VHH binders against Phosphopantothenate--cysteine ligase 2. Designs and how they scored, part 29

Target 1, 323 residues: Phosphopantothenate--cysteine ligase 2, of Oryza sativa subsp. japonica (Rice) (q0j7n5)
Amino acid sequence: MAADPTTGGGEAESFFRAAPPLRDQDRVAGDLADFVARHSGSGGGGRLAGVVCVTSGGTTVPLEQRCVRYIDNFSSGQRGAASTEYFLKAGYAVIFIYRRGSKQPYCRFLPEDSFLDLFELGEESDIQVPESHAAVVKTAIRNYRKAIDEGLLLKLPFTTIFEYLQLLQMVGTAMNCLGRQGMFYLAAAVSDFYVPWESMAKHKIESASGPLNMQLNQVPKMLFILRKQWAPSAFCVSFKLETDPDILLQKAEAALRKYGMNVVVANELANYKDVVVMVTSNGRTTVRRPSKEDDVEEQLIDLLVEMHSEHIMQLNQDVHKLT
Key: E = the ipSAE of ESMFold2; O = the ipSAE of OpenDDE; V2 = 0.75 times the mean of E and O plus 0.25 times the DockQ between their complexes.

## First folded at step 10 (VHH; framework vhh_lunsekimig_d3)

Design m2 (from k4 with G103Y; at its last look DockQ between E and O 0.77; V2 from the best seeds 0.00; counts 0 for: grease 24.4 > 24.2, SAP .678 > .668)
Fold by ESMFold2, look of step 10:
Structure m2 (fold): chain B 323 residues (1-323), chain A 119 residues (1-119)
Amino acid sequence: as target 1 above (323 residues)
Amino acid sequence: EVQLVESGGGVVQPGGSLRLSCAASGFTFDRYVLYWYRQAAGIERELIASIYREKSTKYVDSVKGRFTISRDNSENTMYLQMNSLRAEDTGLYYCATPYWTGYKYEDYWGQGTLVTVSS
C-alpha cells in the first residue's frame, strides 16, 4: 500500500506495506484533506491560533487477524480529551486521533459506571437530564456542536497499532503544508512491538497447542519519521510517563534530544492528573493544577500555546534576517 | 481510477457568462475539498476558487463576486459559474482535488477547458 522506495527508512516502508488497509481509507483521506485545506493559507485577522493533531488513548497489537486476543497499551484518553477541549478554547482547530472507547472531548464528566445515570424519566416517561447535571450537559453540547459545525474538530478513531500509524502518516503528511502553524500533541500510549499482519493466525489461537511463542517486530520509530520527514516544521510535543520518578526527567531529556521534540511533557503514573513537568531545551517548567476540581491541562495548554506562538514567529525572524 | 473531466469552456465576449463543469469519479466525492485553478499563457496555475465538503467556499480577490463555485454530490459534479467575464480571465481552467496516494497527498488534475474572452 505504502511501498514507495523514496519514502525513507526501510522499517517504516515494510510496516506500511504489510499493514492491513485502513477501514474507510478514502473517506478518511477526504475528510482530512478537506479539514486541513479549510485551515491552511494566509487568511486575514489571525483568528486561528494553529492546527493541532492530538493523539489519545492506547493502541492494541492484534495476535490474530480475526482478533480475539491482543496486547493492550492502555490509556484512558483523559489527557488527550481534556487537552483537546483547551486547544479548542484557545482557538485551535484539532485533529483528534483517538482509541475507540477512550475519553472524549466534552464528555469527560460522564459516569463510567452507568450512562443511564445522566437521564431520568419525567412525567409520562419523558426523558430528561437531572437538574444536578443540566448546566454541565448543556455547556458540553454547545461546545461540542460549535466545534463540529464550525469545522474545528475532526475525530479519527483507531484501535490497532496498524490503524494508528496509518492515521498518523496521513495526518503528518497532510499537515506538512501548515508549516510552523501545525502542532503535534502526541499523548497516545503507542505499542513498541507488533505482529506482522501477514504472519498472523487468521482465527483464534487455541491453548491446546501448548505454550504460545510469538515473535514481535519493533514498531518503526514514528516520532523520528514524523519530525524529520512528514512535518519537519511543526511544533512537536511528546509525553513520558514513568512509575520511577528518579529516572523520569532523565528519560524526558533524552527523548527531547533523540527525536528533536520541542517539548517533552514528563509525569509520574501516580500523580499525572496533578502535576507535569515540561522539558525543553531552555529548561524545565512545573505545572500544577490548583485543586482536584481543576485540570492540569488548562495551564499546560496555555503554556504550549504561548510556546507555539513563538515557534510560528521564527519564520518571520528568518525572513527579516535574509532581507 | 480517479478521474476529473472539465467541460463548458468556449469563446465569449467581455461581460459575458460561462458555466464550467467538472465530472468526477473514482473517489468519495462528497468528502473532498475541490478546486478550480486557471492558467494564463506562460504563467503558473493560480488557485481561484475552493469548495469544501459542506459547501463553504473561498475565492481569490480577482474573481470574488463574479464567479460562483458549487457542487452537486449526487451527480459527482462541481461547477464554476463565471459572470462579468474580462479579458484577463482568458486561460485554461482546471479542476483539482488533493488525493491520498498511499503515502502522501498530491493534487489530481483534469485536462483543462479553455476559456477565451475576446472582442
Scores: ipSAE 0.703, ipTM 0.895, lowest interface PAE 1.0, mean pLDDT 86
Fold by OpenDDE, look of step 10:
Structure m2 (fold): chain B 323 residues (1-323), chain A 119 residues (1-119)
Amino acid sequence: as target 1 above (323 residues)
Amino acid sequence: EVQLVESGGGVVQPGGSLRLSCAASGFTFDRYVLYWYRQAAGIERELIASIYREKSTKYVDSVKGRFTISRDNSENTMYLQMNSLRAEDTGLYYCATPYWTGYKYEDYWGQGTLVTVSS
């Protein structure tokens, strides 16, 4: 039974009503509104290609309200981090919704577990970067600081599925005013199932009580709502990741139709760094990284930027036809 | 509850000056973009000035060079210094901010303060 698209709205509303409130919601809301406002109307002054929301990393599903245990939908955040860098390079302002602890823009090549190895104490006890790391670190700092200082990067962290979806809703609605200049690049690994907050154990579930029997509910599909309600004019890119290559493209095509995405990027878990397939209404485009030293995201983003530009131009033609 | 209260309006002669204030409460003031709007009689409300979190500003051309938007985050107050006022500046002035209602962003407005520029 095809879920009645009308029922999807009710489910989503119910989800948000029942979800725990976003921590620091007012602050986040202010930051987001400010960011979007600063980058709104810039279409006339040549430099901003648009605003893109990049989601990155995986969501957790808490098993307890006072969460000790959770189900992790694992994603390193590599895709989102890399893509953010290339969007910034392409002249976008980026809202980066990211999993805490996941890969960050311009930090992809920095040590994760040995952060202190990037530093040494000099003779005067000043902090220094070893020569072997100096170039990489310098480049990272320069790029990151530039993005931040110029107000081109807003970072919004999440951990749980609740936080992620709340942030997505906020960003979706905030970006609606940007119309076709807005883009969504939804590269986060979003949990398909969750424990409703109201039914969730308050405290750590005790093992002494025997086996744990828990039912998980399906997470409402917010992509449809994003496309139909929150930001209907935005250019939307989603990702489909499968472990089985035989079903990947079919699922991607189905997702494209079901949610009305502009692009669905299909990738396999085994080689997602090497190759992706862009699925659109016009067909399929395979994107391969040229070498192991290159990012597949560079070419992917180049193509998406072009598509987005076309998307923006279509609006201008429609307006001119009406005048 | 979000509240915005405008003050400082009045009657002024052409070429005169006024300073409007907008006292804000009920939200994290220093994190939000703030706007001044005005509405002349029979005309739609227009955005005239914006001040962002980092205190950068934006103005419409008609007020550029004459009006200055500023904010004091410690007092949760936004200001509009209006110099070289003209008859066309007559109208009801509103401060506004986009606010997240839990479902969407909505602009919150004050009651407005009336500015009358007349000879």
Scores: ipSAE 0.895, ipTM 0.962, lowest interface PAE 0.4, mean pLDDT 92
ESMFold2 (binder alone), look of step 10: mean pLDDT 81; pTM 0.801

Design m3 (from z4 with T101K; at its last look DockQ between E and O 0.92; V2 from the best seeds 0.83)
Fold by OpenDDE, look of step 10:
Formats: sequence, structure tokens, C-alpha cells
Structure m3 (fold): chain B 323 residues (1-323), chain A 119 residues (1-119)
Amino acid sequence: as target 1 above (323 residues)
Amino acid sequence: EVQLVESGGGVVQPGGSLRLSCAASGFTFDRYVLYWYRQAAGIERELIASIYREKSTKYVDSVKGRFTISRDNSENTMYLQMNSLRAEDTGLYYCATPYWKEGKYEDYWGQGTLVTVSS
């Protein structure tokens, strides 16, 4: 029985009602509103290509309300981090929804495990960067600070599936005023199953009680709601990751139709860094990185930016026809 | 509960000055964008000025150079200094902010303060 798309709205509402409130919700809401407002109306002669929400990393599913244990939908955040850099380069303002601890924009080439290795004490006890890292660090700092100082990057962290979806709702709603100038690049690995908060154990589940039997519910698919309700005019890109290449494209096409996405990027876990397939209503486009030194995201984002530009232009034609 | 309270309106002669205040409560004031709107009789409410978190500002052309929006985060108060007032500036002035509640952003408004520019 094809889940009645109308039932999806009710499920989503129930989910949000039952979810724990977002920590610092008011602050986050304020930051987001401010960010969107600053970049609204720039459609005239302004330098801004648009506003894109990039989601990155994986969600956790808490097993306890006072969470000690969780199920992790693992993602390094590499895709989102890289893509954010290229969107910024392309002239976008970026709302970066990211998993805490995942890869960050402009940090991809920095040491992961030991941030202290980037620093040394000089003879006068000054903090210095070793010569071997100086160029990389300098570039990273320059780019990052530029993005921040110019107000082009807003970072919104999440850990749990509840936080992620609440942030997505908030960003979706906030960006609605941008119309077609808004873009969603949904590269986060989102859990498919979760433990409802109201049914969740309050405290650490004890092992002494025997085997753990737990039922997980399906996470409501919010993509449809994003497309239909929160930001219906936005250009939306989602990702489909599969371990089985034989079903990947079929699933991507299905997702495109089901949720009304503009683009579904299909990728295999085994080679997602090397090759992706863009699936649209018009067909499939394979994107391959030219070399191991290059990011597949560079070409991907170039194509998406072009598509988004076309998306924006279509609106302008419609408005001119009405005048 | 979000509250915005405007004050400082009154009657002023053309060329005169007024300073409006908006006292805010019920939200993290320093994180939100704030707006001044005005509504003249028989006309739709219009956005005239915005001030962002970092205190950057935007103005509509009709008030640019005459009006100054500012904020004091320590006092949770936004201001609108209005100079060189004109008859066309007459209207009810509202303070507003987009606030997140119950799954959506909505603009919250004060009751407004009346500005009358008359000879």
C-alpha cells in the first residue's frame, strides 16, 4: 500500500511534537533568522548567487533519554564539508548543518587526530605553525575567516536524529522567503529508524535484565515535506547511498519521483569519493573526479550551480509574463 | 512570551526629529534580526529598516540618510532615530522580529507607536 503522502504530514507533526526540544532553540532560531534576512533581497545586483543549506555527517539515534548508548548512522561529513567550500567559492551563502565531530569546511587537509601537531612553540614561546604545515594552515584560516567575517557561513551543529530534523525544519521554513534562490544540498546520512522519545528508556539500559528487545520506528521522510511545505520553491538535492550498486540508480530514481527532488545524487559506498551519478527528470549524468588530487564535489557543485541558476531564471520569466 | 513595546511617537513639525524605542523581551534579543515597519493610513504596512545581529543595517530608500536604526543589546532595546521628518512619514510605527514558535517562523509585532508629522 503506497503510503498516502497525506499521511506523511501527520506523522511528521507527531514526530516533532514528541521530539525533545532543540537545545538552545531560541538562539539557533535567532541566528538562522538573522542569516536568512541578511541574504534576502540580494537577488538584484548583489554578489550572492543564492543561499544553500548543506547538511553533513551522520545522525545518532539515542537508546536512552539520558543517552549513553546510541545507534550511529556513520558519515565522515567529507561530502558536506567539501561541498560547502565549493558553494562558498561559487558565491553562495551557506547554512551548514553538521554532525558534531564530523569534517568541517577548510579542515579537510588538516590533521584529524592531533590538532596540536599543527603547532609548535618557538624560541620565545610563541605559538608557531611548522613550515611543513604553514601553507595549508594559512589557506584554511584565510578561507574560513573570510566566509565567517563576510557572514557567508552559518554553522548549525547536531548529534541526534531529533536535532537534525528540527534544524532542517527550521532552516526549511526560514529559507522559504528566498523562493527559488534557496537551495538544499542534503548530504547528511540520516537514520532510517529511531526510538521514539516517549518510549525511550530514561536511564541507561542495564544489561543485567537479560537480552535487549527494542523496536525501532521508521523515521518520517521529511524530504517530501521540505519540498511541499517548508520550501516548495527551493532547488533540492538529495543523496542516495547504497552498498549494492545494482539497486542504486533505481532507488535514486524512485526517490526523485517520490519526494519531488530536483536532483538525486547517487553514490556507492565503495567509491563515493571517485564517482557520483546525478539523477534528474531529464536523465543521468556521471561525474568522476579527474584525479586523486581532485574532489568530485568540485565538478558536482559546478553542475548544480548551473542547474540552480536555470531554476532561478525560470521564475523570472514567469513573473515577467504576468506583468 | 515574546513582547515588543514601541514608544516615542508623537506629533512633530516637518523637518523635526523623533526617536522611537522598542523594548523587547521573551527571546534572545542579541541573536535576532529586528525590523521597523510603518503603516500609513490606507496603505499597507511597509518595512523601512532592519538591524542584524552584528548591528549592520538596511534601509528603504525613502528613509535612507534620515533614519537610523540601532540596538542596545544590554537593554534589549531597539531604536529608530528619525530626522528631517516629512508629512509622508506619518503613520503607525511597529517593531518586529521573526520568531520561531510551534514549528514555524512568525513575525511578532508590538502595538505600534504613532508618528504624526504635521505643520
Scores: ipSAE 0.870, ipTM 0.951, lowest interface PAE 0.5, mean pLDDT 92
Fold by ESMFold2, look of step 10:
Structure m3 (fold): chain B 323 residues (1-323), chain A 119 residues (1-119)
Amino acid sequence: as target 1 above (323 residues)
Amino acid sequence: EVQLVESGGGVVQPGGSLRLSCAASGFTFDRYVLYWYRQAAGIERELIASIYREKSTKYVDSVKGRFTISRDNSENTMYLQMNSLRAEDTGLYYCATPYWKEGKYEDYWGQGTLVTVSS
């Protein structure tokens, strides 16, 4: 088998150089710099538990520059949206990198077909929410408004693999100044292959042209770069999903070592809402929701917060010893 | 291109006041955190005040109550009002912002404006 060691530097630089520019790049960079700077200090009593970057949903790989067709890595975004809610509850500031149209924090209850089903016309044509949903909607509005208005939630949308990786680079490098107080919770379904922008058809690929042949390049392994270069001190959590339970934990343990993750969350496709296994260097911890009315993310986030707190304390202990 | 231009420095007696300005261009000013730094002769540049996009502020203890940072997003200008000036406030004052270019964040600076507090 051919071994082609990737350093991450040259191939990643080539990817970013050739990628179409991120829309609103300067505005996004400003919002991010401001958000990170606001949360990068320390102080007595009532300070943040940390800052986490949550990635959510799935990337697309466009087949045309004026895209009509694309390869999609499906994810509803449920894991990332629910986890963001629990991180905010735990006192984190959250950078939420999400696929446009995926599940959103505090909005997981929305109807699949039409949001108009949440509303009705009352007396004198007042717009109101049916009483059966009023309490849930009111709570969602309050929690969302609090998170946004208090500067605790920054939402950064993507659709394509190009947008996703540019956002991850920006966030990874911005969060480096947070050191051990930064966390990455990488739940997005990210493409492994892509069509380079310069080699991509400009317009819709016509079906009358016969069979379609194309070559896809491997997406650079950005977890290596994130861990080595962008934010080496951060607490990093990644996800491993398999359909075959016999290989799931072995693959998760391999990913832990290969990328130097602090935690790899192992999921089986058939039951990922019910149970996950947290794989660390110390072993495995199984997390199960008590019932279908509960989120598995509640206990998962509680445990990650505890582990992250210990990660932060290790730096404090080392600094104290060196005094 | 990103530019930050400080002005308003000068010579003032102890107890006096000065107002510094930082005119900015080349970036989305209203979205960025902005900083004032100062550098006295023979020491390292020191962050003294920060202002965030929603106009909340932070100060180092040595200037709290005496200096006020502000921003006018319609004019792309940041200010530092310095009151009750002391001899130890003498130095070059720089405005700065962390700007994203070519895959990294780096602080961008003006040339500085000199403040001399002398009797």
Scores: ipSAE 0.725, ipTM 0.906, lowest interface PAE 0.9, mean pLDDT 86
ESMFold2 (binder alone), look of step 10: mean pLDDT 80; pTM 0.791

Design m4 (from z4 with T101R; at its last look DockQ between E and O 0.79; V2 from the best seeds 0.80)
Fold by ESMFold2, look of step 10:
Structure m4 (fold): chain B 323 residues (1-323), chain A 119 residues (1-119)
Amino acid sequence: as target 1 above (323 residues)
Amino acid sequence: EVQLVESGGGVVQPGGSLRLSCAASGFTFDRYVLYWYRQAAGIERELIASIYREKSTKYVDSVKGRFTISRDNSENTMYLQMNSLRAEDTGLYYCATPYWREGKYEDYWGQGTLVTVSS
């Protein structure tokens, strides 16, 4: 509840001051307050392993206020969706901050191009799922309904960098009361640059006007603010993705130190579904899926849950540094 | 602007009953968790009951079975039915909600309504 100092939060405050208002802010804030209160200590989830904020998909940077064009920092959302399923299975409540239209938990087995191929007409025109898929679909529906109806999954959509960071601020500050039981799993592909709202063209930028110059400002160091101000006791996991394997681990280790993350998960774009490297202050752990039918996220989440459990149980920082 | 206005307080004898109301406005009432707190003189405020958006409830042990929290989303009003009142229930009763404003969550309070249980 303490107010941020101007120096510590000044860059973030400037960003949010200039940002367009979050759509349905009051409704979102209410849903989030209710969700966090329900799971904070003596709330409704006394048997929870923890509460995690999973971010998923990629942000856009609008080029016009009445946006026709944008820069997209692409991610399908596969990592976040799969990880959410495994966190729920591990007994976590999940706040899922996701790009609209990205992959969703429990829907990953669906055909991307042919939704109707999942169904067939039976006798008397009954709609049914082919027998070959019936058990998988039934399990997915049951798990999804349980997560939603039991209040274990809260879904918060975004499209733009402005929406994403406003949601992250809201969730980060809300989760502060969870202390060490909170985790951030920051798998979203977040833009490093943005067009300031007030300097942005209001309407579509016309090509007939010749060359286009525009200023892109750096997005503030929100991971640092999250770690230092919004939820300082939380267990923080971030991701580093590179196309060049020669610099991947160097950049992951730099990010670990720079932002004070508990874990940085390093992966290459070409094989991110097959293998990741968990980078901690204690070293590196490689996680590989056994086959293409398996999710690398299963073992990754198991290890993160174990590390988070240790984080929750530690008694003081001096002992922590000696481990 | 968020407004929370408590009413229904008064003086009652031990064993008596009161029903408190909290009229709310300025926010999306049906989405928020809502609280009743009480504060005896010289003591910090104590959370005594919570009601979540789907109307599930939680109580502190000292009021469980005697107090009932409820909400009417069509009237934007929360209630606290207090039965079997005791001297130690005396105090100011506040309704509250964790509200998002200016980059942070803070509990917003009404002005309180006084409940006095005779001597």
Scores: ipSAE 0.728, ipTM 0.905, lowest interface PAE 0.9, mean pLDDT 86
Fold by OpenDDE, look of step 10:
Formats: structure tokens, C-alpha cells, sequence
Structure m4 (fold): chain B 323 residues (1-323), chain A 119 residues (1-119)
């Protein structure tokens, strides 16, 4: 029985009502509203290609309200981080919704576990960067600071599925005013199942009580709501990751139709860094990185930017036909 | 609860000046974009100025060079300095901010302050 799309709205509302409130919601809401407002109407000043929301990393599902244990939908955040850099390069303002601890824009080539190895103390006890790392570090700092200082990058962290979906709702709603100039690049690995907050154990589940029997509920499909309610005019890109290549494209096509996505990027876990398949209503496009030194995201983003540009132009034609 | 309270309106002659204030409460003031709107009689409310978190500003052309929007985050107050006032500037002036509530952004408004420019 095809889940009645009308039932999806109710489920989503119930989810949000039952979810724990977003920490610092007011601050986040303010930051987001400010960011979107600053980049609204800039269509006249030739420099901004649009605003894109990039989601990155994986969500956790808490098993306890006072969470000690969780189910992790693992994602390094590599896709989102890389893509953010290329969107910025392409002239977008980026809202980066990211998993805490996941890869960050312009930090992809920096050591993760050995941060201190990037630094040395000079003779005068000054902090220095070894010559071997100086170029990389300098470039990273320059690019990152530029994005931040110019107000082109807003970072919104999440950890849990509850936080992620609340942020997505907030960003979706906020970006609605941008119409077709808005883009969603949903590269986060989002949990399919969760423990409802109300049914969740308050404290750490004790092992002495015997085996743990827990039922997980399906996470409401928010992509449909994003497309139909939050930001109906936005250009939406989602990702489908599968371990089985035989079902990947079929699932991507199904997702495209089901949620009304503009693009579904299909990738296989085994080679997602090397190759992706863009699935649209017009067909399939395979994107391969040219070399191991290159990012597949560069070409992917180039194509998406072009598609988005077309998406924006279509609106202008419709408006001119009505006048 | 979000509250915005405008003040500083009054009657002024053409070419005169007024300074409007908007006292805000109930939200993290320094994080939000703030707006000044005005509404003339029989006309729809129009956005005339915006000030962002970093204190950058935007103006509509009709007020550009004459009006200055500013904010004091320590006092949770936004201002609108209006110089070289014209008859067409007459109207009810509102401060506003988008606020997130119950799953959506809504603009919150004050009660407005009346500015009358008359000879």
C-alpha cells in the first residue's frame, strides 16, 4: 500500500512535536534567518549564484534520553565537506548542516588525529607551521576565513536524528523565500529508524536486566515534505547509497519519483569517491573523477550548478509570459 | 514571548529629523536580522531598511542616504535615524524580526509608531 502522502505530513508533525527541542534553537533560528535574509534579493548584484543547503555526515539515534549509547548511521562527511568547497567556489552561499566531528570544508587534507603535528614551537616559543605543511595550511585558512568573513558559510551542527531533522525543517522553511534560487544538497546519511523520544529510556539501560529488546520506528520521510511544503521551488539533490550495485539505480529512480527530487545522486559504498551516477527525469549521467588527486565532487557540482541555473531561468520565463 | 516596541514617532516639518527606537525582548537579539517597515495610509506595508547580525544594512531606494538603521545589542534596541524627512515618509513605522515558532518562521511586529511629516 503506497503510504498516503497525506499521512506523511501528520507523521512528520508528530515527530517534531515529540522530539526534544533543539539546543539553542533561538540562536540557531536567528543565525539562519539572518543568513537567508542577507542573501535574499542579491539576484541583482551579479555575484551570488544562489543559496545551497548542504547536509553532511551521519545521524545518531540515541538509545537513552541521557544518551550513553546510540546507533550510528556512519558517514565521514567527506562528500558534504568537499561539495561545500566547490559550491563556495561556484559562488554560492552555503548553509552547512553537519555532524559534529565529521569532515569540515577546507580541512579534508589536514590531519584528523594529529592536529598538533601541524604546529611546532619556534625558538621564541612562537607557534609555527612546518614548511612541509605551510602551503596546505595556509590555503585552508585562507579559503575558510574568506568564506566565513564574507558571510558565505553558515555552519549548523547536529548529532542526533532529532537535531538533524529539526535543522532541516528550519532551513527548508527559511529558504522558501528564495524560491528557485534555493538549493538543497542532501548528502547526509540519515537514519531510517529511530527510537521515539517518549518511549526512550531516560537513563542508561542496564545490562543486568537481561537482553535488550527494542523496537525502532521508521523515520518519517521528510524529503517529501521539503519538496512539497517547506521549499517547493528549491532545487533538490539527494543521495542514494547502496552496498548492492544491482539495486542502486532502481532505488535512485524510485526515490526521484517518490519524493520529487530534481536529482538523485546514486553511489555505491565501494567506490563512491570515484564514481557517482546522477539520476534525473531526463536520464542518467555518470560522473567519474579524472584522477585520484581529484574530487568527483568537482565535476558533480559543476553539473549541478548548471542544472540549477537552468532551474532558475525557467522561472523567469514563466513570469515574463504572465506579464 | 517576543516583544517589539516602537517609539520616537511624532509630527515633524519637511526637512526635519526623527529618531525611532525599537525595544526588543524575548529572543536572542544579537543573532537576528531586524527590519523597519512603514505603512502609509491606504498603502501596503513596505520594507524600508534591514540590519543584520554583523550590522550590515540594506535600504530601499526611497530612503537611501536619508535614513540610517542601527542596532545596540547591549540594549536590545534598534534605531532608525530619519533625516530630510518628506511628506511621503508619513506613515506608521514598524520594527519586525523573523522568529521561529511552532515549525515556521513568522514575522513579529510591534504596534508601530506614527510619523507625520507636515508643513
Amino acid sequence: as target 1 above (323 residues)
Amino acid sequence: EVQLVESGGGVVQPGGSLRLSCAASGFTFDRYVLYWYRQAAGIERELIASIYREKSTKYVDSVKGRFTISRDNSENTMYLQMNSLRAEDTGLYYCATPYWREGKYEDYWGQGTLVTVSS
Scores: ipSAE 0.879, ipTM 0.956, lowest interface PAE 0.5, mean pLDDT 92
ESMFold2 (binder alone), look of step 10: mean pLDDT 81; pTM 0.795

Design m5 (from z4 with E54K K55E; at its last look DockQ between E and O 0.69; V2 from the best seeds 0.72)
Fold by OpenDDE, look of step 10:
Structure m5 (fold): chain B 323 residues (1-323), chain A 119 residues (1-119)
Amino acid sequence: as target 1 above (323 residues)
Amino acid sequence: EVQLVESGGGVVQPGGSLRLSCAASGFTFDRYVLYWYRQAAGIERELIASIYRKESTKYVDSVKGRFTISRDNSENTMYLQMNSLRAEDTGLYYCATPYWTEGKYEDYWGQGTLVTVSS
């Protein structure tokens, strides 16, 4: 049964109305508007290839309004972090929507559990980096600072499914003015089910009451709304992850048609670092990393950048020429 | 509530100078991009200058080298220094900012301040 496109909009509106408001919404809104405005109109002589929204990490579903317990749709954020680096390298400005605590751009090669091992005290009690880590740390700092200082990277954190979808709506709406220069790279693991806020227990659910019976609702399909309402002209890439390889490509193709995506990247949980399949209306392209030292994202992003360039060339949209 | 209030308009001779102000309230001023628009009689409103959070600026060609947009975040005020004014600069000047409200961005505007350049 083809989901009635008219019903999807109503469900989404209801979701946003019922969701808890985003923390620091005003600040986020300002930062986002500033970022998009800054990178608007650069179509003629500017170094900017475009603006891409990268989503990364997994969403949580709170079981309580005063949340102690949640359902986690776990993702390390490796895909989004790596991809952000390569988009920046390719000359994009990046809006990075990321799960708090997930992998960060330019931090992939830094120790997570032994962060303090990156530092030592010198003779004068100055903080220094051991020689063994100096090159890696220096490179990371250089790249990260460059992206930030040049205004090429905006980071927007989320934890819950509510926050994620609110941020996506804000970014989608904000980027609409960019038209075809806008790109969405949706690599976040988004929960399929959630507990509506209005029906959610206010306090910690007590175990003394017996077994927990809870109904989860389906999360509205926001990808369709992104493509149809928020940013209709943007180039959109989504990911499909499956544990069963037999259904992966079929699901990817179905998602492509259902949501009107430009590209669906299909990957298996078992080898998602090694190989991905790009699914488009024109066919399938398998992308494999050349070696274990290489990122599959490098080749993937190269291909996507090319596709996006083609997408941009199809419509000369009159962007407000402020120079 | 978001509020923008323009001031500083007046009558000046060609070649003269004016400084416009836009006082802002109701939002985190230092986080938002700000715009100056102007509207001449019988002409559509046009964007003439932008100032971003990091104090970078953009101008339309017609005002480059003559106009300077600036902001004072401590006072929640944006300025437009206008030098070497021309008759063609005559119009109502507006400050604006995009603001997120009820699931969308909308531009908020001041009431405008009139600038008349006449000999």
Scores: ipSAE 0.800, ipTM 0.925, lowest interface PAE 0.5, mean pLDDT 91
Fold by ESMFold2, look of step 10:
Structure m5 (fold): chain B 323 residues (1-323), chain A 119 residues (1-119)
Amino acid sequence: as target 1 above (323 residues)
Amino acid sequence: EVQLVESGGGVVQPGGSLRLSCAASGFTFDRYVLYWYRQAAGIERELIASIYRKESTKYVDSVKGRFTISRDNSENTMYLQMNSLRAEDTGLYYCATPYWTEGKYEDYWGQGTLVTVSS
């Protein structure tokens, strides 16, 4: 497909111009600039394996500007959170763009609905973690604090499709300077349609007026813009999730060719924790977890890191071709 | 509006010291990486020091051990302490930061402050 303003660029520009301002934009922009600069460099003696942008969870489409109702593209964030842990273990710095309330790195094994069960009062009202949870909580705290304090994990929250795309634009353009050391791991469940902000009702839509009729616009094709403009040298991984296995691999192969992805990870909704298929220009590779106690992401990330390392090492050859 | 203003340049003897300042406004100063660059006559600008949000620093070899970059987030000011100055340190010194505007990161620059090291 041809990259032109009417099929992607112009719609993307219009989308961002009309979108509501990103909350805390300047603070986020500063944190991101600092993070990327720290992990890139002239005279680079970095031992860092790479920098990856992981997207996680699902977007909402607000129906009102003072939003009471929205359409939700559900994802627990399990894939992104687990993958982030394995990328960090592999020596990557991670930019984690995530849906508020979705699963977080290092917290996947902790009790969810019983927060107070993590704590008890000791003597003189000291707050303590019961022995039944102590090892898990200590490990989670150590790993999380290490990642944050060493400047290896930057977390950027979103809720809406507007916030998601604004963050992706900011991260995509910031990571351009990383060249082939940058990776995009686009695991978020992103809405295909949205209500334009200026055409959106300001207040709660009342149900007493009968059936709701509403026009949704297509979300701009940001994968094209990412690959063509924001970070063209980066290693890009996208995901395809289907309930129908008969069309899954065909759609994954189509996405690989259409968007120029380096890898498309295909999985079925019914078994996405157990098995995935990596689709590349060289063929297909099936990755299956050894047991239900294991993460499929462990081997998936190991393989992606190998492929990314090879992508990075081709830098000198590509420079010679351009000169 | 983003503004970066350098000061503290001047004429100094070899072996001497100077302290440069960069006063900043118009952005969330404590969140941004900040840079010092220098430019000698007939040479491209050279990044010489960087300071990050958590005050870690990087230096090029030619200034390492002689120059110290620092920041005071309460005053929105970055500094460059230059010791053991040499003739080759002569040049125009700029502060800079990558800033987000209109869908793009661009480096913003000050106007520079001149440092001359001569006998």
Scores: ipSAE 0.646, ipTM 0.877, lowest interface PAE 1.3, mean pLDDT 86
ESMFold2 (binder alone), look of step 10: mean pLDDT 80; pTM 0.790

